# VH-VL binders against Vitellogenin-1 (vit-1): the designs that were tried, part 18

Target 1, 170 residues: Vitellogenin-1 (vit-1), of Caenorhabditis elegans (p55155r1310to1479)
Amino acid sequence: SVCKVQKNQIRTFDDVLYNTPLTTCYSLIAKDCSEEPTFAVLSKKTEKNSEEMIIKVIRGEQEIVAQLQNEEIRVKVDGKKILSEDYSAHQIERLGESDIVIELPEGEVRFDGYTIKTQLPSYSRKNQLCGLCGNNDDESTNEFYTSDNTETKDIEEFHRSYLLKNEECE
Key: E = the ipSAE of ESMFold2; O = the ipSAE of ESMFold2 at other seeds; V2 = 0.75 times the mean of E and O plus 0.25 times the DockQ between their complexes.

## First folded at step 15 (VH-VL; framework fv_cosibelimab)

Design k1 (from j2 with heavy chain G56D; at its last look DockQ between E and O 0.95; V2 from the best seeds 0.76)
Fold by ESMFold2, look of step 15:
Structure k1 (fold): chain C 170 residues (1-170), chain A 119 residues (1-119), chain B 112 residues (1-112)
Amino acid sequence: as target 1 above (170 residues)
Amino acid sequence: EVQLVQSGAEVKKPGSSVKVSCKASGGPFSDYAISWVRQAPGQGLEWMGAIIPIFDTPNYAQKFQGRVTITADESTSTAYMELSSLRSEDTAVYYCARSKYRGSAFDIWGQGTLVTVSS
Amino acid sequence: NFMLTQPHSVSESPGKTVTISCTRSSGSIASNYVQWYQQRPGSAPTTVIYEDNQRPSGVPDRFSGSIDSSSNSASLTISGLKTEDEADYYCQSYDSSTHWVVFGGGTKLTVL
């Protein structure tokens, strides 16, 4: 299954489409919410009214941050800039000039500055996923679970619960 | 201003545990790395481990694996470090510190918490 | 994993220049950024150099950092020494193989 984030829309792992504008604060896109999480995918906009995003992927002990800068994807691993010839050593694949694929323990994240595609096996970690991409439970009932695992039908409450608000972003 | 405020000094017996808190205010918390660093009297800095609160899986230095538990509560912007099976050698000032990325410099440090382990 | 070795102490007169070394025991010093912290007595450390040679806002230009890949070391250089520079200085890097933060042993700078 695939979760797609593009143009303030999210199509979840369960094929539910909704509008939720990302902000310049990070939001949790998808995460392994088991007792010992193995990955998390976060994203924010580069600017308030931009379609460009910054992605942060945490997998195991590594942090991978990527964004489009000067028409080229720029990547940091644990805060260190990585050149494209070193991507393979970090389980990152360069596709053309503006696309990358970041491996996950079971699946991958594809990012080009404007679109995030998180791809997991159809039944991988069923009901243990959380975030704006939903829990991957094969239901399309438009019922959402907030970050404190509370069921809601309010899409804005759902989005708000995964927003990492602070005084430095909006 | 971004601040990390730690809980107060503690006096503990050998064999017991201590839990130190670190509350963040005025800036980002959940996607930053929060580390615990200790300094015994007259000694250098010693990294104990870290957590990225939103990820919620801590990473520990080998020396402390099995004795330290690092957790975070996003709702209160607070990280915790619990050290068990205390010995006299654990007497130290315990700092929390944050970094934007796991391998980046610590840009904000807590004021430190003195833990004294005495019989 | 690796260790970072610093001299135990260095001293120099006001107005002069001092260099504090930080040698990595295995693997390349250039594999990850080196940071430098200043710690005055009774205070938490503060960053004086990050990403090998960058100064945080408020740190004067007389503090500089450098990397020497051939000796596998980093250096903190303080020119125009002032009495307020008297402190302990720690280098720090990151071990990509273990994902641990590594501090050097620290250097006591005395300004006489």
Scores: ipSAE 0.725, ipTM 0.895, lowest interface PAE 1.4, mean pLDDT 90
Fold by ESMFold2 at other seeds, look of step 15:
Structure k1 (fold): chain C 170 residues (1-170), chain A 119 residues (1-119), chain B 112 residues (1-112)
Amino acid sequence: as target 1 above (170 residues)
Amino acid sequence: EVQLVQSGAEVKKPGSSVKVSCKASGGPFSDYAISWVRQAPGQGLEWMGAIIPIFDTPNYAQKFQGRVTITADESTSTAYMELSSLRSEDTAVYYCARSKYRGSAFDIWGQGTLVTVSS
Amino acid sequence: NFMLTQPHSVSESPGKTVTISCTRSSGSIASNYVQWYQQRPGSAPTTVIYEDNQRPSGVPDRFSGSIDSSSNSASLTISGLKTEDEADYYCQSYDSSTHWVVFGGGTKLTVL
C-alpha cells in the first residue's frame, strides 16, 4: 500500500483522499507507533504558499532530511550534508536529478520535492501505524485516529492532532 | 525567547534514583533532539543520551545504558532523565540541551540541575 | 568510537591570538562536523562555532574555527583576546557508527 502527499492532498494507505493544508510547521505523515518505533516520516512546506516540501525521515538511529534546492535534491544525514555518491551507504538512491528513494525497515519513501510516496507492505504494523497517512487497516471509511488514539470522522481535528506547532512556524 | 527550564537541585542517597525534568518553551520541541549532558565538579562535559520526542526512542551512551532512562512528553513539551542506582560519583550538574539534528550543535542549554549523592 | 584530545590549558595576553586544538584519535576529523562551546564559571555552555567554521548570531567574528585533515584536528582561534574570553572551551563531534555525541576534555583559557 502507498500513501501519496502532493498539492495539499493526501491519499492514505487505505485509499482515502482528503485535503491536508500542510504548513511551515512539520506534520507527522506516517510513523511506526508500536512500543518500539522503527521509523517516522515528517514533512513541512518550504513556504506558506508553496507546493514544495521538506521531508524528514527518522529511521532507527538516523535522521534523513531532504529538500529540493536549485532543481537538485539536497540530503542531510544526522545534520551533515552528503553527496549522491554516499547515498548508498545510507540506503538512499538517487533517481535522476530531483528524485530519491529512502529505504525503511519495511518499505520505502520516494520524494522529489513536491510529492511524497510512502510504500509499506499490507501487513506492516497493522493497527500500529499513525499519522496523516492513516493506519493501513484496509478500511476505506473516513475513520481516523488522532495522535491521542481517538477515532474521529473530523478531518480537520485529525490533521491538527499531527501538526507540530511552535512559535517559529505558521 | 526559546528556553529550556530544568527542575531544582536534589540531594540523594546512594542506591536511589533521581528524575530531572526539562521544559521547553518559545520554540520547537517534538522534532528536535533533546540531549542530557552532565558535569561533575571540576570535570568536563559528558554526554549521557538523547531523544527526539516525536520518535520517542532514546539513544544512550554506553556508560549509562542500563541505568539511565530518557523520556519525553509532547503534550507538556517536557523531557525527563532518570538515573538509577546512584553512586557518589554521580554527583554532578545535569544539563538538558537541544539540537536541530542528532549530529548538530546544541543551540539552547537548560540552566543545569545539581544532583548531590551523599550518605 | 573515538576520543577528542584538547590541551588542558592555554594562556595569552589581551589583544593577542590564541588557538585551541582538538585532535581526533581514530577516523577522520572531517567525517562529521566539529562544534565549539564556551563555558564561563557557574554557567551553562554556549556555542561559539558550529559546522566546523560557522558562527552563531551574536558571536564576534574574532572567533573562528578550522579543520586540518593532515593532523586530524580541529582548531578554535580567538583573535583580539579580551578578558571576558577567559573560560573553558570544549570541542564536540558526532560518531556516526555509534550515534553518540563526543566531547573533548576541555581547555581552560587564561587571559593574562
Scores: ipSAE 0.660, ipTM 0.885, lowest interface PAE 1.9, mean pLDDT 89
ESMFold2 (binder alone), look of step 15: mean pLDDT 93; pTM 0.945

Design k2 (from j2 with heavy chain S104D; at its last look DockQ between E and O 0.95; V2 from the best seeds 0.82)
Fold by ESMFold2 at other seeds, look of step 15:
Structure k2 (fold): chain C 170 residues (1-170), chain A 119 residues (1-119), chain B 112 residues (1-112)
Amino acid sequence: as target 1 above (170 residues)
Amino acid sequence: EVQLVQSGAEVKKPGSSVKVSCKASGGPFSDYAISWVRQAPGQGLEWMGAIIPIFGTPNYAQKFQGRVTITADESTSTAYMELSSLRSEDTAVYYCARSKYRGDAFDIWGQGTLVTVSS
Amino acid sequence: NFMLTQPHSVSESPGKTVTISCTRSSGSIASNYVQWYQQRPGSAPTTVIYEDNQRPSGVPDRFSGSIDSSSNSASLTISGLKTEDEADYYCQSYDSSTHWVVFGGGTKLTVL
């Protein structure tokens, strides 16, 4: 079970492909929406007309933010910039100059500045996931679930429900 | 302009609970860290815990674990702190404050809420 | 699991320079950023230094922050001291092992 975000498109855990609503406002990509959330993945564009993204991964008590800057991945953990020799202490693996893997409790997120791949085992959190990557229910229909768990066929309503709008982004 | 506006002062009896609200306006809320910090009269600042609203799982300072509950309502851009089993030592001004990341400086503070615990 | 220790009070004359120390009890002061807050009586704190030595917009350049690894401390320095600088000052850091915010005990600055 893999969800891919790239070039204004998303392929969900349930193999549904559509255009992404990503803006300079954060959107919820994937989250453990059980009674005891263990992770959340958010992303936004770095600039309005860019395909480059910033990723935020919240897992347990840590908050990891990464973006490509000057062709190198820059990582912050809880607001502190960290160097690549410290990545393994935070369950982050560097693959080359611009590619990282961030461990999740049961899975991982791979990020290179332009592509987000969220990989989860299919047996865990079934029907307990939420976000633009869908709920991982093995249904590839035209019906979506909004952030308040309302079923809709309106993809714009679906996208807007996971958008974190505010006065500082667009 | 970014603001955090807190609920009004409260007077409580020992053994009761208090719930303070913190409403954000004019800026980001759901992906920022919202912390609660208290200050007893004439004393220093004491961090109680924080929440990132979109994530929903709070973290607490050890001293308050078991007595404090921090929550957030994204639809109203409001964070809450509830402190139970109140004691006279809990008399303090309670602030909410936001930071972009958990370890960052607080860039906006609420005005503070005085909670007085007396018989 | 560390403490930040500040002097209880500091006094200095207008136009002079004052330095407020913030000493970390265990682990390195450089492990995480140090922030400084100013609090006037009856008001919420405001940030005067973040990320060890950065000033927010609107904070005068006579406020500066520094780190001294040899003494395991941070310092807030206020030059050209003005009466309006009279306030309480708190240092703050982050404990990466517990994910808790830690404040210093606070320093009352009196402008003579």
Scores: ipSAE 0.788, ipTM 0.907, lowest interface PAE 1.0, mean pLDDT 90
Fold by ESMFold2, look of step 15:
Structure k2 (fold): chain C 170 residues (1-170), chain A 119 residues (1-119), chain B 112 residues (1-112)
Amino acid sequence: as target 1 above (170 residues)
Amino acid sequence: EVQLVQSGAEVKKPGSSVKVSCKASGGPFSDYAISWVRQAPGQGLEWMGAIIPIFGTPNYAQKFQGRVTITADESTSTAYMELSSLRSEDTAVYYCARSKYRGDAFDIWGQGTLVTVSS
Amino acid sequence: NFMLTQPHSVSESPGKTVTISCTRSSGSIASNYVQWYQQRPGSAPTTVIYEDNQRPSGVPDRFSGSIDSSSNSASLTISGLKTEDEADYYCQSYDSSTHWVVFGGGTKLTVL
């Protein structure tokens, strides 16, 4: 099961397609929302009118941030820039010249600066996921769960509930 | 203007617990790391643990494992630190502090909360 | 995990230069960034150096930071000392193996 974020589209784990709500504020893309969270994936645009994104992956006790800079993926782990020869020590793999894969406890995130693919086993965390990628419950209806676990058919309310809006972004 | 505002001073008896709050305003909260740092009178700074509110799983310094509980409430932009089984050596000023990433410098500090443990 | 060791105190005259050391006990000082904080009595700490050698806005350029891999240490250097520089100074780094924040023991700077 794959959630894909690119350009102007998000395709959720449940195969629901809608226009990307991403801004220069972080939004929660996917998270283990069980009682013992193991990962979270966040993303924002680099600039208001850009298709280029920044991702933040929190997994276990590490925080990984990645973005393109000058045609090259730049990676920080817990705030420290790491070199590509050190990626494997942090469970990060370079695939091709601009692609990376960040391991999750039970899946992975692939990122190239423009596309985020979050891949999880379809049998794991059923109804325990939250975020813009949906809850992976095999339903493609308009019934969404906001960040406070409230059902809604209002997709804009759903999007806003995962937006980390503040005075420093738009 | 970004601020962290902490709850007021506390006087506690040995064996009790204390819960200190830290409310953020004017800036990011949920994806930042919120740490708790204490300072006993005349002593240095001592990191106790941290939480990233959107993630929800805290991490603790070894010394405080089993005695400290750090939580966050995203809806009120407030982090909490609770220290149990208080002893006189827990008398200190308790600070909350914010960093953009786990390993970053703290860019905003709360004003500190004096906790006094005595009979 | 590692410790950061600072001298307990340093003293120097106004107008002179002082350097405060911060030595890492195991693993390389360069494995993660070193931060420096200034703390006056009764106040919260404030950052004077981050990412080894960067100054926040508003911090005078007479404050500088450096890393010396041969001695496995970081240094805070304050030139043109002023009486308002009297404070406690703490170095801080991050332990990637335990995921803990580590502070040095602190250094009391006296400007005589």
Scores: ipSAE 0.750, ipTM 0.901, lowest interface PAE 1.2, mean pLDDT 90
ESMFold2 (binder alone), look of step 15: mean pLDDT 94; pTM 0.946

Design k3 (from j2 with heavy chain G27V; at its last look DockQ between E and O 0.84; V2 from the best seeds 0.79)
Fold by ESMFold2 at other seeds, look of step 15:
Structure k3 (fold): chain C 170 residues (1-170), chain A 119 residues (1-119), chain B 112 residues (1-112)
Amino acid sequence: as target 1 above (170 residues)
Amino acid sequence: EVQLVQSGAEVKKPGSSVKVSCKASGVPFSDYAISWVRQAPGQGLEWMGAIIPIFGTPNYAQKFQGRVTITADESTSTAYMELSSLRSEDTAVYYCARSKYRGSAFDIWGQGTLVTVSS
Amino acid sequence: NFMLTQPHSVSESPGKTVTISCTRSSGSIASNYVQWYQQRPGSAPTTVIYEDNQRPSGVPDRFSGSIDSSSNSASLTISGLKTEDEADYYCQSYDSSTHWVVFGGGTKLTVL
């Protein structure tokens, strides 16, 4: 299953489409919320009125941050910029001028500066996923469980529960 | 405005455990890393491990693997470090410190917590 | 795993320049950024250099950092030494293979 984030819209793992205006604060897109988390995917806008995004992928003990800069994808691993010849050593593949694929323990994330596609096996982490991409439970009737796992019909409450505010963002 | 405030000094017997808290004030946790660093009297800085609270899986320095447990509570913006099987060599000041990324500089340090291990 | 080795102590007169070295034992010093911290007696450390050669706001430009790949070392240079510069100084880097933070052993700077 695939979760797609593009143009302030999210299509969840369970194929539910809704609008969510990402901010310059990170939001939790998808995470392994089991007792032993193995990955998390976060995203924010580069600027309040931009469609351009920054992603952060945490997998195991690595943090991978990517964004489009000067018409090319810039990648940091644990805060250090790396060059494209080093991508394979970090299980990252550059597919085109502006496209990368970041491996997950079970799946991958594809990113081009404007679109995030998180691909997981359909059987993976049934009902143990959390974030704006939903819980991957094969139900489209309600994907909106807040970060404390309560059901809501209020999309703003849902989004707010996954927002990571700090002193550096709005 | 943004501070890391640690729990108070502790005196412990050998073989016991200690749990030190580190509360972020001024704003909740975000995607930052929280590390624990200790300093024995007259000695240098020694990194013990870290956690990124939104991720939740900590990592530990090899020396402390098996004795240290690092956790975080996002609702209270508090990180914890528990060190078990205490020995006199564990007498130190224990700091928490924040960094934007795991490999970046620590931009905020707690005030330190003295843990004394004595018979 | 690698170690960062610093001299145990250095001393110099007010107004002069001192350089503190930080040598990486294996792998390249340039593989990750080097940070430098100042620790005054009784206080928590504070950052004086990050990302090899960058100064945080409020750190005077007489503090500078550099990398020398040929000696596999980083250096902290303090010019125009002042009495308040008397402190312990630690270098720090990151081991990407283990995901551990590595500190140098520390250098006691005495300003005579």
Scores: ipSAE 0.773, ipTM 0.902, lowest interface PAE 1.0, mean pLDDT 89
Fold by ESMFold2, look of step 15:
Structure k3 (fold): chain C 170 residues (1-170), chain A 119 residues (1-119), chain B 112 residues (1-112)
Amino acid sequence: as target 1 above (170 residues)
Amino acid sequence: EVQLVQSGAEVKKPGSSVKVSCKASGVPFSDYAISWVRQAPGQGLEWMGAIIPIFGTPNYAQKFQGRVTITADESTSTAYMELSSLRSEDTAVYYCARSKYRGSAFDIWGQGTLVTVSS
Amino acid sequence: NFMLTQPHSVSESPGKTVTISCTRSSGSIASNYVQWYQQRPGSAPTTVIYEDNQRPSGVPDRFSGSIDSSSNSASLTISGLKTEDEADYYCQSYDSSTHWVVFGGGTKLTVL
């Protein structure tokens, strides 16, 4: 199962397509919401009217941040800039000239500055996933559960529940 | 105001536990690392562990593994540190501190919480 | 799992320059950024240098940081020493292999 984020649209793990108003605040894209979380994927826009994104992947005890800068992917691991020759030591692979793959415990995230593809096994997490990518339960009608696990009629309310609003973004 | 506000000083008996709170006010919280750092009287700074609240899985220094529990509540923007099986050498000022990334500088510190362990 | 070693104390006269060292026991000092904190008695620490040699807003330019790969150390240099600089100073780095924050033992700076 694959969740795709591009151009303010999300296609969930259960193949539901909707528009979401991504902002310069991080939003929770996908997370292991079990009692022992193993990963989280967050994203934000670089600027209010940009299609470029910044991705943050937290897996185990590492925090990986990536974005395009000057037509090249730039990566930080735990706040330290790293070069592409060091990617493999951090379970990161460079594809082509502008794409990276970040390994997850049971899947991967692909990112090129404009598109985020999160790939997980079909039976992963046993309905313990949360975020804008939905819960991966093969039910298209129940993808819009807020962060407090309440079904909503409003896509904006759904998105707002996963928005990490603060004074450094808008 | 922009700050981390910690709970008040505590006096504890050996063998008991203490839970210190750290509330973020007017500052980003959920995707930042919140660390706990202690300082015994006349001693240096000692990192105990950290949490990124949106992720929820804490990381602990080896010395405190098994005795410390770090948690966060995103709805109240509050982090907690609980230290169990207290000993006299746990007498210290306990700070919470925020960093943008796990390996980055601490840009905001709480005021500190004095925990005194005595009989 | 490395340690950062600082001198226990340093002293210097007002107007002079002092340098506080921070030596990493294993692995390269350059593998992660080094931060420096100032702590006055009864107060929380404050950052005076981050990312090896950067100053936060409001920190005077007489504070500087550097890295010396040959001695595997970082240094905090305070020029034009003032009496208000009297404090404890801590270096800090990050161990990528254990994912721990590591502090140096601290240095008490006395302004004579």
Scores: ipSAE 0.770, ipTM 0.901, lowest interface PAE 1.0, mean pLDDT 89
ESMFold2 (binder alone), look of step 15: mean pLDDT 94; pTM 0.948

Design k4 (from j2 with light chain T98N; at its last look DockQ between E and O 0.96; V2 from the best seeds 0.86)
Fold by ESMFold2 at other seeds, look of step 15:
Formats: sequence, C-alpha cells, structure tokens
Structure k4 (fold): chain C 170 residues (1-170), chain A 119 residues (1-119), chain B 112 residues (1-112)
Amino acid sequence: as target 1 above (170 residues)
Amino acid sequence: EVQLVQSGAEVKKPGSSVKVSCKASGGPFSDYAISWVRQAPGQGLEWMGAIIPIFGTPNYAQKFQGRVTITADESTSTAYMELSSLRSEDTAVYYCARSKYRGSAFDIWGQGTLVTVSS
Amino acid sequence: NFMLTQPHSVSESPGKTVTISCTRSSGSIASNYVQWYQQRPGSAPTTVIYEDNQRPSGVPDRFSGSIDSSSNSASLTISGLKTEDEADYYCQSYDSSNHWVVFGGGTKLTVL
C-alpha cells in the first residue's frame, strides 16, 4: 500500500484522503511504531507558501535528508552531502533526472521535491504504523489516532499531534 | 534562547547507577540527534551514544554497550542517560549535546553534570 | 573503528600562526566532515569550525579549517594568535560504518 503527500493533501495507506497543510515545522508522515522502530519519515515545507518539501528518512542507524535544489535532488546521509553516483552505496536509487527512491527495511520512499510516496507491503503484520499516513490496518474509520494513541474524528487534532512545533518554525 | 539544561551533580557508590536528565527549550528537540558525551578529569571528550527522540531507537558507543541506556520524552522535551555498574573510572562530567544531523557539529551543549563515583 | 590523533599540546606567541593536526587512523578523513571545538576550563565546548572549513557566525576569520587527503588529516589553523585563544581544541568526525561520533584526544593551546 502507498501513502501519498503532495499539495497539502495526504492519501493514507488505507486510501483515506484529507487536507493537511504542512508547515515549516517537521511533521511525522509515517513511522514504525513497534517496540523497536526501524524507520521514520518526516517532512516539512522549505518555505511557508511553497509546495516544495524537505524529507527526512530515518532508516535503522542512518538519517537521510533530501530536497530539490536548482532542479536537482540534493541528498545528505548523516549530515554529509553525497553525489548521485554514490547513491547506490547508500541504498538510494536515482529515477530518471528529478527523483529518488530511498529503500526501507520493508518498502521504499519515493521523492521528487514535491511529492512523497511511501510504499509498504499491505500484508506487513510486523509494523505498528503511526503518523499522518495512518496505521495501515485496512479500516478507514480508525485512521485518525493521535500520537498518544487516542482515536479522534478531528483532523486538526490529529495533524497537531504529529507536528514537531518549536520556536524556530511555523 | 536555545538551551539544554541538565540535572545536578551526583555522588554515587561503585556498583550503583546514575540517571542524568537533559531538558531542551527555545528550539527544536524531537528531530535532532541528542548525544551524551563525557569528560573525565583532565581527559578528553568521549561520545557515549545518541537518540533522535521522534525515532526512539538509540545507538551506543561500543565501549558503553550494555551499561548505558539513552531515552527521550518528547512531551517534556527531555532526554535521559542512565549508566549502570558504576566504577571509579566513571567519575566525569557528563554533557548532553544536540546536532541537526547525526554526523553534524554539536551546536548546543548542556552545562554538564558532574558524577563522582566513590566509596 | 577509527581514531583521531591530535598533538597533546602546542604553543605559540601572540600574532603568530598555529596549526593543530587531526589524523585519522583508518579509512579516509574525507569520508565525513570534520568539526573543531574550543573548550575553556570549566565550560562546555563550542564549535569553531564545522563541515571541514566553515565558521559559525561570531567566530573570527583568523580561524580556518582544512583537509589533507594525502596525510589523511584535518587541520585547525589560528592566525594572528591572541591570548583569548588559549584553550583546549578537539576535532571530531563520524564513523559511517558503525554510526558513532569520534573525537580526537584534544590539544592544549598555550599562548606564550
């Protein structure tokens, strides 16, 4: 199953579509919320009124950050800028000219600067997923669990619970 | 003003444990890497481990594997380091420090917490 | 695992230039960025160089950093040495294979 983030909308793993305006603060898009998390995907806007995003993918012991810059995807691994010829050594694949695929333990993240697609196996029983992409349980009525695992029908409360608000972003 | 504020000095006996806190204010916490670094008297800096609070899985320097536990509480913006089976050689100042990325420079340091291990 | 080796101490007169080396024992120094920290007695360290050769805001331009791949080392250079530069200096890099932060042993700078 696939979770898609673009243009202030999210289509969850369970195919629920809703508006969630991302900000310049990171939001948790999708995460393995089991007792031993193996990945997390975060995103923020580059600027308040931009459709352009920055992603942060934490994958085991690596941290990958990517954004579109001057029509090219720029990638950092653990804070070090890497060149596209080195992507494969870091389990990152360049698709065509403008986008990348970052491998996850059981899936992948595709990113082109404007769209985030997180793809996970639909039969994954090992994951307890959390974040704005929902929990991947095949039930649309329980997609909106806040970060403290409280069910809500309030989309704003749901979004706020995954927002990493601080004094340096808005 | 961005700050990391640590808990106060501790005096411990050999074989016991210590838990030091590190509270962040005035800036980002959950997506930054929070490291623990110690410095024995007259000695250099020694990295012990780190956590990215939103991710939750810490990693540890090999020397401390099995003795150190690093955790974080996002709701209080506080990271913790617990060191067990204390020895006199663990007498040191313990710092927390944050970095934007795991391999990036530490831009903010806590004030340090002196832990003294003696009988 | 790799180590970063620094001289234990260096000394120089005011107005002169000092260079502190940081040599990586295995793997390439260029594999990850090198940071440099200044630490005065009783205080936490502060960054004087990040990403090999970048200065944070407020750090004087007499501080500079460099990488020498042939000797597998990084260097911190302080020109126009001032008495306030007297401190301990640490280099730091990152072990991408083990995902550890690695510090050098530290160098005590004495301004004569």
Scores: ipSAE 0.825, ipTM 0.916, lowest interface PAE 0.8, mean pLDDT 90
Fold by ESMFold2, look of step 15:
Structure k4 (fold): chain C 170 residues (1-170), chain A 119 residues (1-119), chain B 112 residues (1-112)
Amino acid sequence: as target 1 above (170 residues)
Amino acid sequence: EVQLVQSGAEVKKPGSSVKVSCKASGGPFSDYAISWVRQAPGQGLEWMGAIIPIFGTPNYAQKFQGRVTITADESTSTAYMELSSLRSEDTAVYYCARSKYRGSAFDIWGQGTLVTVSS
Amino acid sequence: NFMLTQPHSVSESPGKTVTISCTRSSGSIASNYVQWYQQRPGSAPTTVIYEDNQRPSGVPDRFSGSIDSSSNSASLTISGLKTEDEADYYCQSYDSSNHWVVFGGGTKLTVL
């Protein structure tokens, strides 16, 4: 299953397409919401009117942040900028100057500054995933569950529940 | 205006536990790393562990593994540190501090919580 | 598993320059950023240098940080020393292999 975030739209793991205008505040894109979380994927816009994003991937004991700067993907691991020759030591693969793949425990995240593709095996974490990418339950109807696992048909309530709003963004 | 406010001083007996709170206000909480750092009287700073609240899985310094539990409550913007099996050498000021990334500088520190372990 | 070693104390007269060293025991000092904190008695630490050589807003430019790969150390330099600079100073880095924050032992700066 693949979740795609691009151009203020999300196509969920369950193939549901909806508009979600990401902001300059982080939103939770996808997370292992089991009792022992193994990864989380967050994203925000670089600027309110841009389609360019910053991605944050928390993976075990590492925190990976990437964004496009000067037409080149820049990567930080735990706050330290790393060079592309060091990517493989951190389970990151460069596919070009502006395109990277970040490994997850059972999948990967591909990012190029404008598109986030989170790919998990179809069997992975059934009903244990949370975030704007949905819960991966093979249902394309009524999959909007808020961060407290409450079902809603209100897309704005769903989006709002995963928004990390604060005084410094938006 | 961004601040971390900790719970008050505590006096504890050996063998007991203590839970210190750290409430964030005026800025980001859930995607920042929240660390606990202690300082025994006349001694230096000692990192105990950290949590990123939105992720929820803490990591601990080896020395404290098995005795420390770090948690966070996003709804109240509050992190907690619980230290069990207290000994007299655990007498210290306990700080919470936040950093934008796990390896980045601590930009905001709590005021500190004195924990005294005395019979 | 690395340590950061600082001198226990340094002293200097007002108006002079002092340098506090921070030596990493294994692995390269340059593998992660070094931060410096100032702590006055009874107070929480505050950042005076981050990312090796950057100053937060409000920290005067007489505070500077540097890295010396040949000695595997970082340094905090305070020029134009003032009585208000009397404090404990800690360096800090990150162990990316073990995912731990590492502090130096601290240096007491006395302004005579």
Scores: ipSAE 0.824, ipTM 0.918, lowest interface PAE 0.8, mean pLDDT 90
ESMFold2 (binder alone), look of step 15: mean pLDDT 94; pTM 0.948

